# VH-VL binders against Protein LST7 (LST7), part 16

Target 1, 242 residues: Protein LST7 (LST7), of Saccharomyces cerevisiae (p53237)
Amino acid sequence: MSSTVISLAHFCDKHGPRIISVTQSAEKGTLGEELLVPDYPTESYCESCLLQFPEESTRSMRCFIEDVPFITTQYSSIRYQLLNSIIKRAFSEETMIYDNMPFIFFDDLRGLNLVIGFKLYDENARGNERRYCFILTVDSRSHDDSMKMLSEHWNFIIGGFDKMIAYIKNIHKSEFLGKNKTVENNLETLNNNAFIGSYLRANKSKFGRNLVSLTDDKFLFVRIHKWNSFLLHTVMNENKLP

## First folded at step 17 (VH-VL; from k5 with light chain T31Y)

Design m3
Fold by OpenDDE, look of step 17:
Structure m3 (fold): chain C 242 residues (1-242), chain A 119 residues (1-119), chain B 111 residues (1-111)
Amino acid sequence: as target 1 above (242 residues)
Amino acid sequence: QVELVQSGAEVKKPGESLKISCKGSGYPFTDYWIGWVRQAPGKGLEWMGIIYPGDSDTRYSPSFQGQVTISADKSISTAYLQWSSLKASDTAMYYCARQPYEFGWFDPWGQGTLVTVSS
Amino acid sequence: DIALTQPASVSGSPGQSITISCTGTSSDVGYYNYVSWYQQHPGKAPKLMIYEVKKRPSGVSNRFSGSKSGNTASLTISGLQAEDEADYYCSSYTDSDTLVVFGGGTKLTVL
């Protein structure tokens, strides 16, 4: 069965492209426990890569929409390697340097992928920016069916991602301005500028920061989970891909 | 200026142990990966492995896994490559190079350390 | 061992443009834009010339450019100069346990 998942990924200063979270749906009427215990290799994490829920011991989030379980974890039950390759490719595309510019790529192994990237200013990051992307992955071998689904739900999907991204940017901005009142006028300029050339600047030591820290929203990933679950539920109910 | 300086040439016999060094300067040593690359005489470049000095996270090529040990001392901005028992086939130029992330490009490179293993 | 395929040698005259190819698979060059090119003069360490397929580091001549089509990345050197005579290696990220792979190298001769 073709599975649709939504991932949040970032470009880690240490690791490069890394998954932060993956939201998946399980079979209707089940608890989706198989998604709570992912079968994937253990990888190293850094502060920037962390998925954090309000409860420190919580590593996953589950909710139910019309008896369908939706689960968000650090990793995917989908072939971990495939998802990793998808995010690596996503960040290797030049279009990722543009905020909110969606791009699509497809192959027989990795399915159809819709990517929307965004940046957050952070002086503690290389290039003074953190790069992120949302990725909708349709794990189907049918390119036509996947594209049809995307086309039919394009505005809804893009709108959903845009809202999430806007929210993240807004709360980040508020947090940043709260701490740095003198930089208010430059924040927009900083966020819009591609600091690719500054990535290798080695003038000061940098350190990792995750999205919760950047936004000062301990519920951020709960919100993302809810949004993703809603998006997936809507898209999946209308188009059951073989 | 960002620079990697490697230890001098080594002449060893088979069975001997060896540890060569790579010292970084001009940048935060803990914030970048250091990779080791082998080049046998007249041959191409071979990726051996990488280390993140900040936390000593290490990755090896399967071909070199268990054959060498990569380590780092962040207090002195130095990475190491070592053998417990050298073989004649270990004769090569060894380069260290900086990587921005786990599989990023190499820049800059050290000047290389020539290791000669002969009976 | 996984290796990228390069021509063993290429040659050109001063002022000409030459291209060096680097052919991989759908698990490396063909899928990712993480191709780098290195120049190595005899007895010297490699030097980064191109990264991420087409990006040029500071200090590298604009005569060097990179591109990719399918499973093949290409390094183009325009306005060939005597100093360009060297070995050139491509590299790429791979999906295998070997994170980074190098090509076999290409010897460029300036005639």
Scores: ipSAE 0.857, ipTM 0.929, lowest interface PAE 0.6, mean pLDDT 89
Fold by ESMFold2, look of step 17:
Structure m3 (fold): chain C 242 residues (1-242), chain A 119 residues (1-119), chain B 111 residues (1-111)
Amino acid sequence: as target 1 above (242 residues)
Amino acid sequence: QVELVQSGAEVKKPGESLKISCKGSGYPFTDYWIGWVRQAPGKGLEWMGIIYPGDSDTRYSPSFQGQVTISADKSISTAYLQWSSLKASDTAMYYCARQPYEFGWFDPWGQGTLVTVSS
Amino acid sequence: DIALTQPASVSGSPGQSITISCTGTSSDVGYYNYVSWYQQHPGKAPKLMIYEVKKRPSGVSNRFSGSKSGNTASLTISGLQAEDEADYYCSSYTDSDTLVVFGGGTKLTVL
């Protein structure tokens, strides 16, 4: 099983940090069934926390690239505690300012983590913003080995995250702009900036919104799954030796 | 101005029931957790549990599970802490406090409700 | 049980700087940045002084600052004043059903 995974997480107004999805690989030539979560509760209480595929009953996605299975789920039975710990640290880091600049952190229990945070404007959210991040996790005790892997793929991974973030921001902008012409001049600024809003908005009742709803793209998580699988496969393919 | 105002001090006997209140104002009450914190005389702070008034999602510290009931009435922006049968060991100051998310900091705090249980 | 260790008491003279420690583990203070500090005067409710290790809420004097190194968070009070005499509690997120734990408290005496 590969030591490298990619997660998407958000800061839920009610819960704080929560994982939305994790993409992992299994051994070449297997079906990767150990990465599937056979039973887990959906987080139906909080719409913003939900990993949603086009078929409502679907809880995971699997694809194969050159006989390597890649699996995306909301909960990892193998890494659940690890990833929950990592996202809570990531959103608490001083350098998490949601400006698409990457940062890293490491310890010998939880490995090396590369993080890029981003925001989407939503007046239904606290502070009129929803906060997210993509995280590449290298689950390894060796700081030097993890840093070597990361340094060799730095531009590729950051470029890959930037492309997916740009896609999400662009379709969010298109959905929002199509419904509200008055705000069109501010959307690019809002998606890249820190908290923007009035103190009156702190007094509004708020509710969660799914990322599928924010983008009006029911295939969004399928696209994220395929993109993250591609990124992971490329990193693995270039680092594996016979 | 965000405020939490608690009900007044209570003097009770063992075995009696009690329900104390915490009323929030100056913020969207249903969008934040209300936590309850106990402070026995001369002792430190103990987190008892938390409620999200928007949907009544309630969590208890293991030490207090089954010992108290936490509830809220969002229509009047009020949270409650309730005992069905008080014990002398329940004598303490009880604070409510707002938390921004499930494990967030406490700000502001209510003024406290002193509960005295003695025979 | 997960616990945060604070000294029982500290003291200082007016104008001095003092530091109160809060020691946890690599499973709480040492890894996460969700440490808060509370000041409690006798007969009063606690007041938030510092959150997320070093952030200061509006209305709190800049004489109060927070920091962290390894498994130990610190509250530093510079330019001690008589009004700073109080009990101080740290708290931290922990990955358990308790979620948030408090330290035992530190009594600050201004001499």
Scores: ipSAE 0.752, ipTM 0.876, lowest interface PAE 0.8, mean pLDDT 85

## First folded at step 18 (VH-VL)

Design n3 (from k5 with light chain K54R)
Fold by ESMFold2, look of step 19:
Structure n3 (fold): chain C 242 residues (1-242), chain A 119 residues (1-119), chain B 111 residues (1-111)
Amino acid sequence: as target 1 above (242 residues)
Amino acid sequence: QVELVQSGAEVKKPGESLKISCKGSGYPFTDYWIGWVRQAPGKGLEWMGIIYPGDSDTRYSPSFQGQVTISADKSISTAYLQWSSLKASDTAMYYCARQPYEFGWFDPWGQGTLVTVSS
Amino acid sequence: DIALTQPASVSGSPGQSITISCTGTSSDVGTYNYVSWYQQHPGKAPKLMIYEVRKRPSGVSNRFSGSKSGNTASLTISGLQAEDEADYYCSSYTDSDTLVVFGGGTKLTVL
């Protein structure tokens, strides 16, 4: 039931803008069941768009901070259409650059949105890069009230997003360097141009890759869930919206 | 050179079936959407729907849902637009075009296939 | 039922600048920057001139430029030439099951 949410989105080579995860809170003292989603077959979902937890078929994660439930799902049961509109606007803005520079936008329908975009190198992606953003959404029609809340937490939220982005980039860099070291070692060992050519052709194919794959970290979305829950809890405790 | 080449003009009677084709070359055909656009004589452009040949994911404009079938054969880099029963109002130029994502811009376009349906 | 509004025709003399408008709503042009422009000569397929409001694909003259203000996108052709005489269509993403809608088209006449 929170008016403030954090989303992770990307620009899918197939779909365009897509939500990967959204973290929301429910009222203190409740279980937040209304924010959980039912199980769905995952075999029809795009790999790069999928929210993937370590346990098989898990689609939601919940934690409690001081009796406040925080839930992370791929689809918001309450805000699905709103958040999809927000990311389509966000990725189309000229001020969206993928160099960790934050920007904001506001309108009466989509509320106030703070966006930070980032990129990951991936030779399996069109253009050899995958584009992402974290978005803090304040779902309120009052521009002045939303801006006041944002100004009070600006450094905290941006710093929090920057820290998670740096974490993701660092473990992706480690996965990428490990993959390239293995290729380089195989080139030295085999000394075979035909094998090298076949391997490199397969490695250059274009297909969707999950952030879990890009980082080789099956707990990545658990970490994102916990970090986003912490960020939201801090903002809510220090600035309660009416 | 990225290119879309469509099948030739068709003259048909109402009630007949028809399948027209769009063959892509010069790019990874399975990695991009193929959209179909109709232009009735002297009229503007109408988006009909799209297919992603890599997995056959297909979407239709509501105005064309159930009236046409969009399909693809990725083994020969070809997309298709098909009618089971043509109407005189289906007389139009039909273009295929490549789209980079499900609502992206159209580039390149095929040369068009003129379909004429008359008694 | 959602459509983008273009003038039916515009005209200009060689060397002039001309602007073609494309007006939508907050469900499309007013909110999103997924606007494209296409040139269509008689009997020919459309050709992409501008995408994402103001971007030019390679091979398109810099005489063609795009912009947007509020609910209206604009295509501007500077240094008008006889071969610019054609029909021009805008398109945009829209919040609907149609996904992409086209404007009605504008016939540009070079006098």
Scores: ipSAE 0.770, ipTM 0.892, lowest interface PAE 0.9, mean pLDDT 86
Fold by OpenDDE, look of step 19:
Structure n3 (fold): chain C 242 residues (1-242), chain A 119 residues (1-119), chain B 111 residues (1-111)
Amino acid sequence: as target 1 above (242 residues)
Amino acid sequence: QVELVQSGAEVKKPGESLKISCKGSGYPFTDYWIGWVRQAPGKGLEWMGIIYPGDSDTRYSPSFQGQVTISADKSISTAYLQWSSLKASDTAMYYCARQPYEFGWFDPWGQGTLVTVSS
Amino acid sequence: DIALTQPASVSGSPGQSITISCTGTSSDVGTYNYVSWYQQHPGKAPKLMIYEVRKRPSGVSNRFSGSKSGNTASLTISGLQAEDEADYYCSSYTDSDTLVVFGGGTKLTVL
């Protein structure tokens, strides 16, 4: 199994830091069945936390690149505790910036983590914003090896995440403007507002919204899966230049 | 103004059941967690558990799991803490407090409910 | 049970600066910035003074500040006043089955 994982996480108004999706690779020539998670009741999840595929019954996605299986699930059945710890730390860091600025941290337990955050305006969220991050995790005790890998593929990885984030922001903006034509000029400003003060003072009832709803893109997580799979495959293949 | 108001002091005997309440106002009650904290006389604060009134999702401290029941009625913006059978060791001040997320900080706090259990 | 370690008592004179420590582990204070501080006067409910290590709620005096180094979080009270005499508790998120843990509390005496 690959030691490199890509996760999408968000700060849930109810739960705090939560994983939305995890993309993992299995061994070449296998089906990666060990990465699949059992069926789980979606009713137990907050709306904003939900991984949604176009088919409602689909809870995971799998693809093959050069006979390597890549699987995206709501959580990692193997690295559940680790990834939860990682995202909690990521969102607790004061230096975490939601403007696509990379944040890197390493420790012996959590390995090497690259975090890129972004925000989406949502009037139905506390502070009128939803916070997300993509996380590339190298689950290795070797800091040097992990850093080397990250360094060698830095532009490729960052570029990949930037493209994904840009796509999400753009379609979200389009959806938002479609509904609210009068607020076009204020959208960027709204996305940059401080979350914490308004979070505690919210007097209006809020409700959860997932990324599919926010973007009106029912294929969003399919795209994310494909992007993540491609990124992982490229990073894992030593012979492929970014 | 955000406020939590708790029910009045209780004097009970061992073996009796008890249900105390915490009513929230000034904010969307369903959108924040309510936590319960115990403070025995002259002792520190102990986290007991939390409930999300919006869907009644509940979490307990291992020390209090099975010992108490936390519930909520969102229709009247009230959370509850209850015992089926009180013990003398349950004598304490009990606070409810609002939490923004599952493991967030407590703000504000209720005024507390003193529970005295004696034979 | 997991507990955070605080000194039992601290004291200071009016106008001085005092610091209360809260020591945890790498499973709580050492890894995450989810530390809160509460002030409790005798016979009163606790009041939030600091959250997320260093953030101050509205209405709390700027004399109160928070920091963290390693596994130890600290509450600093500058310009100590008589009204600051109270018990102070720290709390933190934990990776254990207990989501939130409190410290043992510190009694602050203003001399």
Scores: ipSAE 0.790, ipTM 0.888, lowest interface PAE 0.7, mean pLDDT 89

Design n4 (from k5 with light chain K55N)
Fold by ESMFold2, look of step 20:
Structure n4 (fold): chain C 242 residues (1-242), chain A 119 residues (1-119), chain B 111 residues (1-111)
Amino acid sequence: as target 1 above (242 residues)
Amino acid sequence: QVELVQSGAEVKKPGESLKISCKGSGYPFTDYWIGWVRQAPGKGLEWMGIIYPGDSDTRYSPSFQGQVTISADKSISTAYLQWSSLKASDTAMYYCARQPYEFGWFDPWGQGTLVTVSS
Amino acid sequence: DIALTQPASVSGSPGQSITISCTGTSSDVGTYNYVSWYQQHPGKAPKLMIYEVKNRPSGVSNRFSGSKSGNTASLTISGLQAEDEADYYCSSYTDSDTLVVFGGGTKLTVL
């Protein structure tokens, strides 16, 4: 069980801030079974809010790095209320601009949080955009100790989040352009009519969409799991390296 | 024009049932929550609960759980607030209002439905 | 439940600025920026004036502004006018099953 976690969250059109996934570590040498979550009905989750692994029955993803288990789940049974509070605060911060620029906040109850927000275009979303963030949370340290840890790993964590965000944005862009090639070709023949283009976007149905659908990458959350596990392992165990 | 139009004032006796309505227009009704807010005479505002008409997901304030029923008919863009047995203490103005997400702000508001319950 | 505290009344003369406070706790106003303000004239429905602490919806005069410090949110009305005389309510997200809580309301009198 670790004081440091990484969350992926979004601002759902229906629900407001919701956690999509949480990556946590367990004690070295264990299987991390206390972090696994039981099966749950996916019908009770909004499509845009749902953590979706390729294997339908899979609710927890686990890997091991140097005998340390890392687990990614829809929610943390240990920190559920804390993490829900953190994302509700994070999305309400004035500095949440969704421009890939990191910001931090700290308080005695929620610990130190490093946040990077980003957006994906989606004509099925309110305002034609879906808003997300990655959050690194340091839960069980004093403010000074947490800030010291964060400052020592700042470039690494920011770079790591930036790379995953860039990956998501790039495969989303490729999927969007592929889906809309016919529309783009038709718009090229319409004498540069921006009003018609706005009209076409305004007519799309509004509904939740999963990140897997937005990227056409059924392994997206497996990739996020493995990347976040790598980031956490490096931050938590870097002082043990030569 | 985004608008919520509520049903007219009601005068009832204790023990009677009542269903009041809130019809939305000028926006995608199924994509926003409808909240219900009570205001007793000369008093402040109390949040009662919300419904998402798109899937009928419904949440109640603990103070009103089991006291009222919130429902919607998305085919006619209408939300409802219903009592199975009115009490004199239910005398109040009842507003519906649109909310952009689960705990979002209220805009617009309906004009209100005055419910009077007396012997 | 944790209620938001507002003064029962405030008053000001035309042309002056007044401020209405809305005090909560770390479970709501102190932690989150989901504060809204509503104006209610007698016999009328409330009208949204400010959302998410400081944002004005379309059609609301820039004489109305919002801010927050610590556990207290504030609505400031500059250049007070007779039509500003009304009841004002704040609301906020709160860490509870209620989700949203209102303040008790403030009666603004324009002298």
Scores: ipSAE 0.802, ipTM 0.901, lowest interface PAE 0.8, mean pLDDT 87
Fold by OpenDDE, look of step 20:
Structure n4 (fold): chain C 242 residues (1-242), chain A 119 residues (1-119), chain B 111 residues (1-111)
Amino acid sequence: as target 1 above (242 residues)
Amino acid sequence: QVELVQSGAEVKKPGESLKISCKGSGYPFTDYWIGWVRQAPGKGLEWMGIIYPGDSDTRYSPSFQGQVTISADKSISTAYLQWSSLKASDTAMYYCARQPYEFGWFDPWGQGTLVTVSS
Amino acid sequence: DIALTQPASVSGSPGQSITISCTGTSSDVGTYNYVSWYQQHPGKAPKLMIYEVKNRPSGVSNRFSGSKSGNTASLTISGLQAEDEADYYCSSYTDSDTLVVFGGGTKLTVL
């Protein structure tokens, strides 16, 4: 099983930091069934927390690249505690920035993590913004090995995340402008501002919205799955000794 | 201004039922958690549980599970803490406080409700 | 029950700096950056002084600061004033069924 995973997380107005999706790889030649998650109660989730595929009953996605299975689920059945710990740290005010600037942190418990955060304007969110981040996690206690891997694939990984984030921002902007032409000037400003003290602000009544709704792209999570699978496959293959 | 106002002090006997209240104002009541904290006389703070008034999602400390009931009426921006049968050991100050998310900090706090249970 | 450990009491003279420690485990303070500090004067409700280890709410004096190392969080009060005399409580998120836990409290005396 691969020690590297990619997660999409968000800050839920109700629940705090939550994982939306985790993409993992299994061993070559297998089906990766161990990565599938059983049925889970959805009561602990809200609309903004849920992984949504075009088929409403689908809760996981699998693909194969060169006989390696890649699976995306709402959470990791194997690394659940680890990833939850990671995202809680990632969304702390001391660590998270939302200008697509990557930041890295490492510890013996959490391994090496690369985080890129971004914001989307939403008038129905607390502070009028939804907060997200992509996280590449190397589940290894070896700092040197993990850093070497990241360094060797830095431009590729960052480029991949930037591409995904740019896509999400662009389609969200299009959706937003299509509905609200009068707020065009405020969208860029809101997305580029650092999140400071929004937890304590009194706002209008808000409710959760998922990324599919915000972008009007029902295939968004399929795209993310494909992108993540490709990124993981590339990074994993290049680290294999001939 | 964000404010939580609690109901007045209560003097009760063992075995009696009690329901105290916490009213929020100055913010969307349904969008923030309300937590309850107990402080026995001369003792520290004890987390009891929280409720999300928007959908009445409730979480309890294991120590208080089944001992109390936390509820909310969003129509009047009020959270409640209630006992079916009070004990002398329930004598304490009870605080409500706003919480931004499920495991966030508390701010602001209510002024507290003193509950005295004696024979 | 999960409990955070605080010293029972600390003291200092006006103008001095004092530190209050809050020690937990790897399932709370050591793993998460969700430590808060509260000030409580006698007969009053607690007041939030620090959240998420080191963030200060609006209206709280810059004399109050927070930090964390390992399983121990710390509240530092610089330039100690008479008005700082109070009980101080730390809190943290936990990964157990008890989502939030409080420390035992520390009584600060200004000499």
Scores: ipSAE 0.774, ipTM 0.878, lowest interface PAE 0.7, mean pLDDT 88

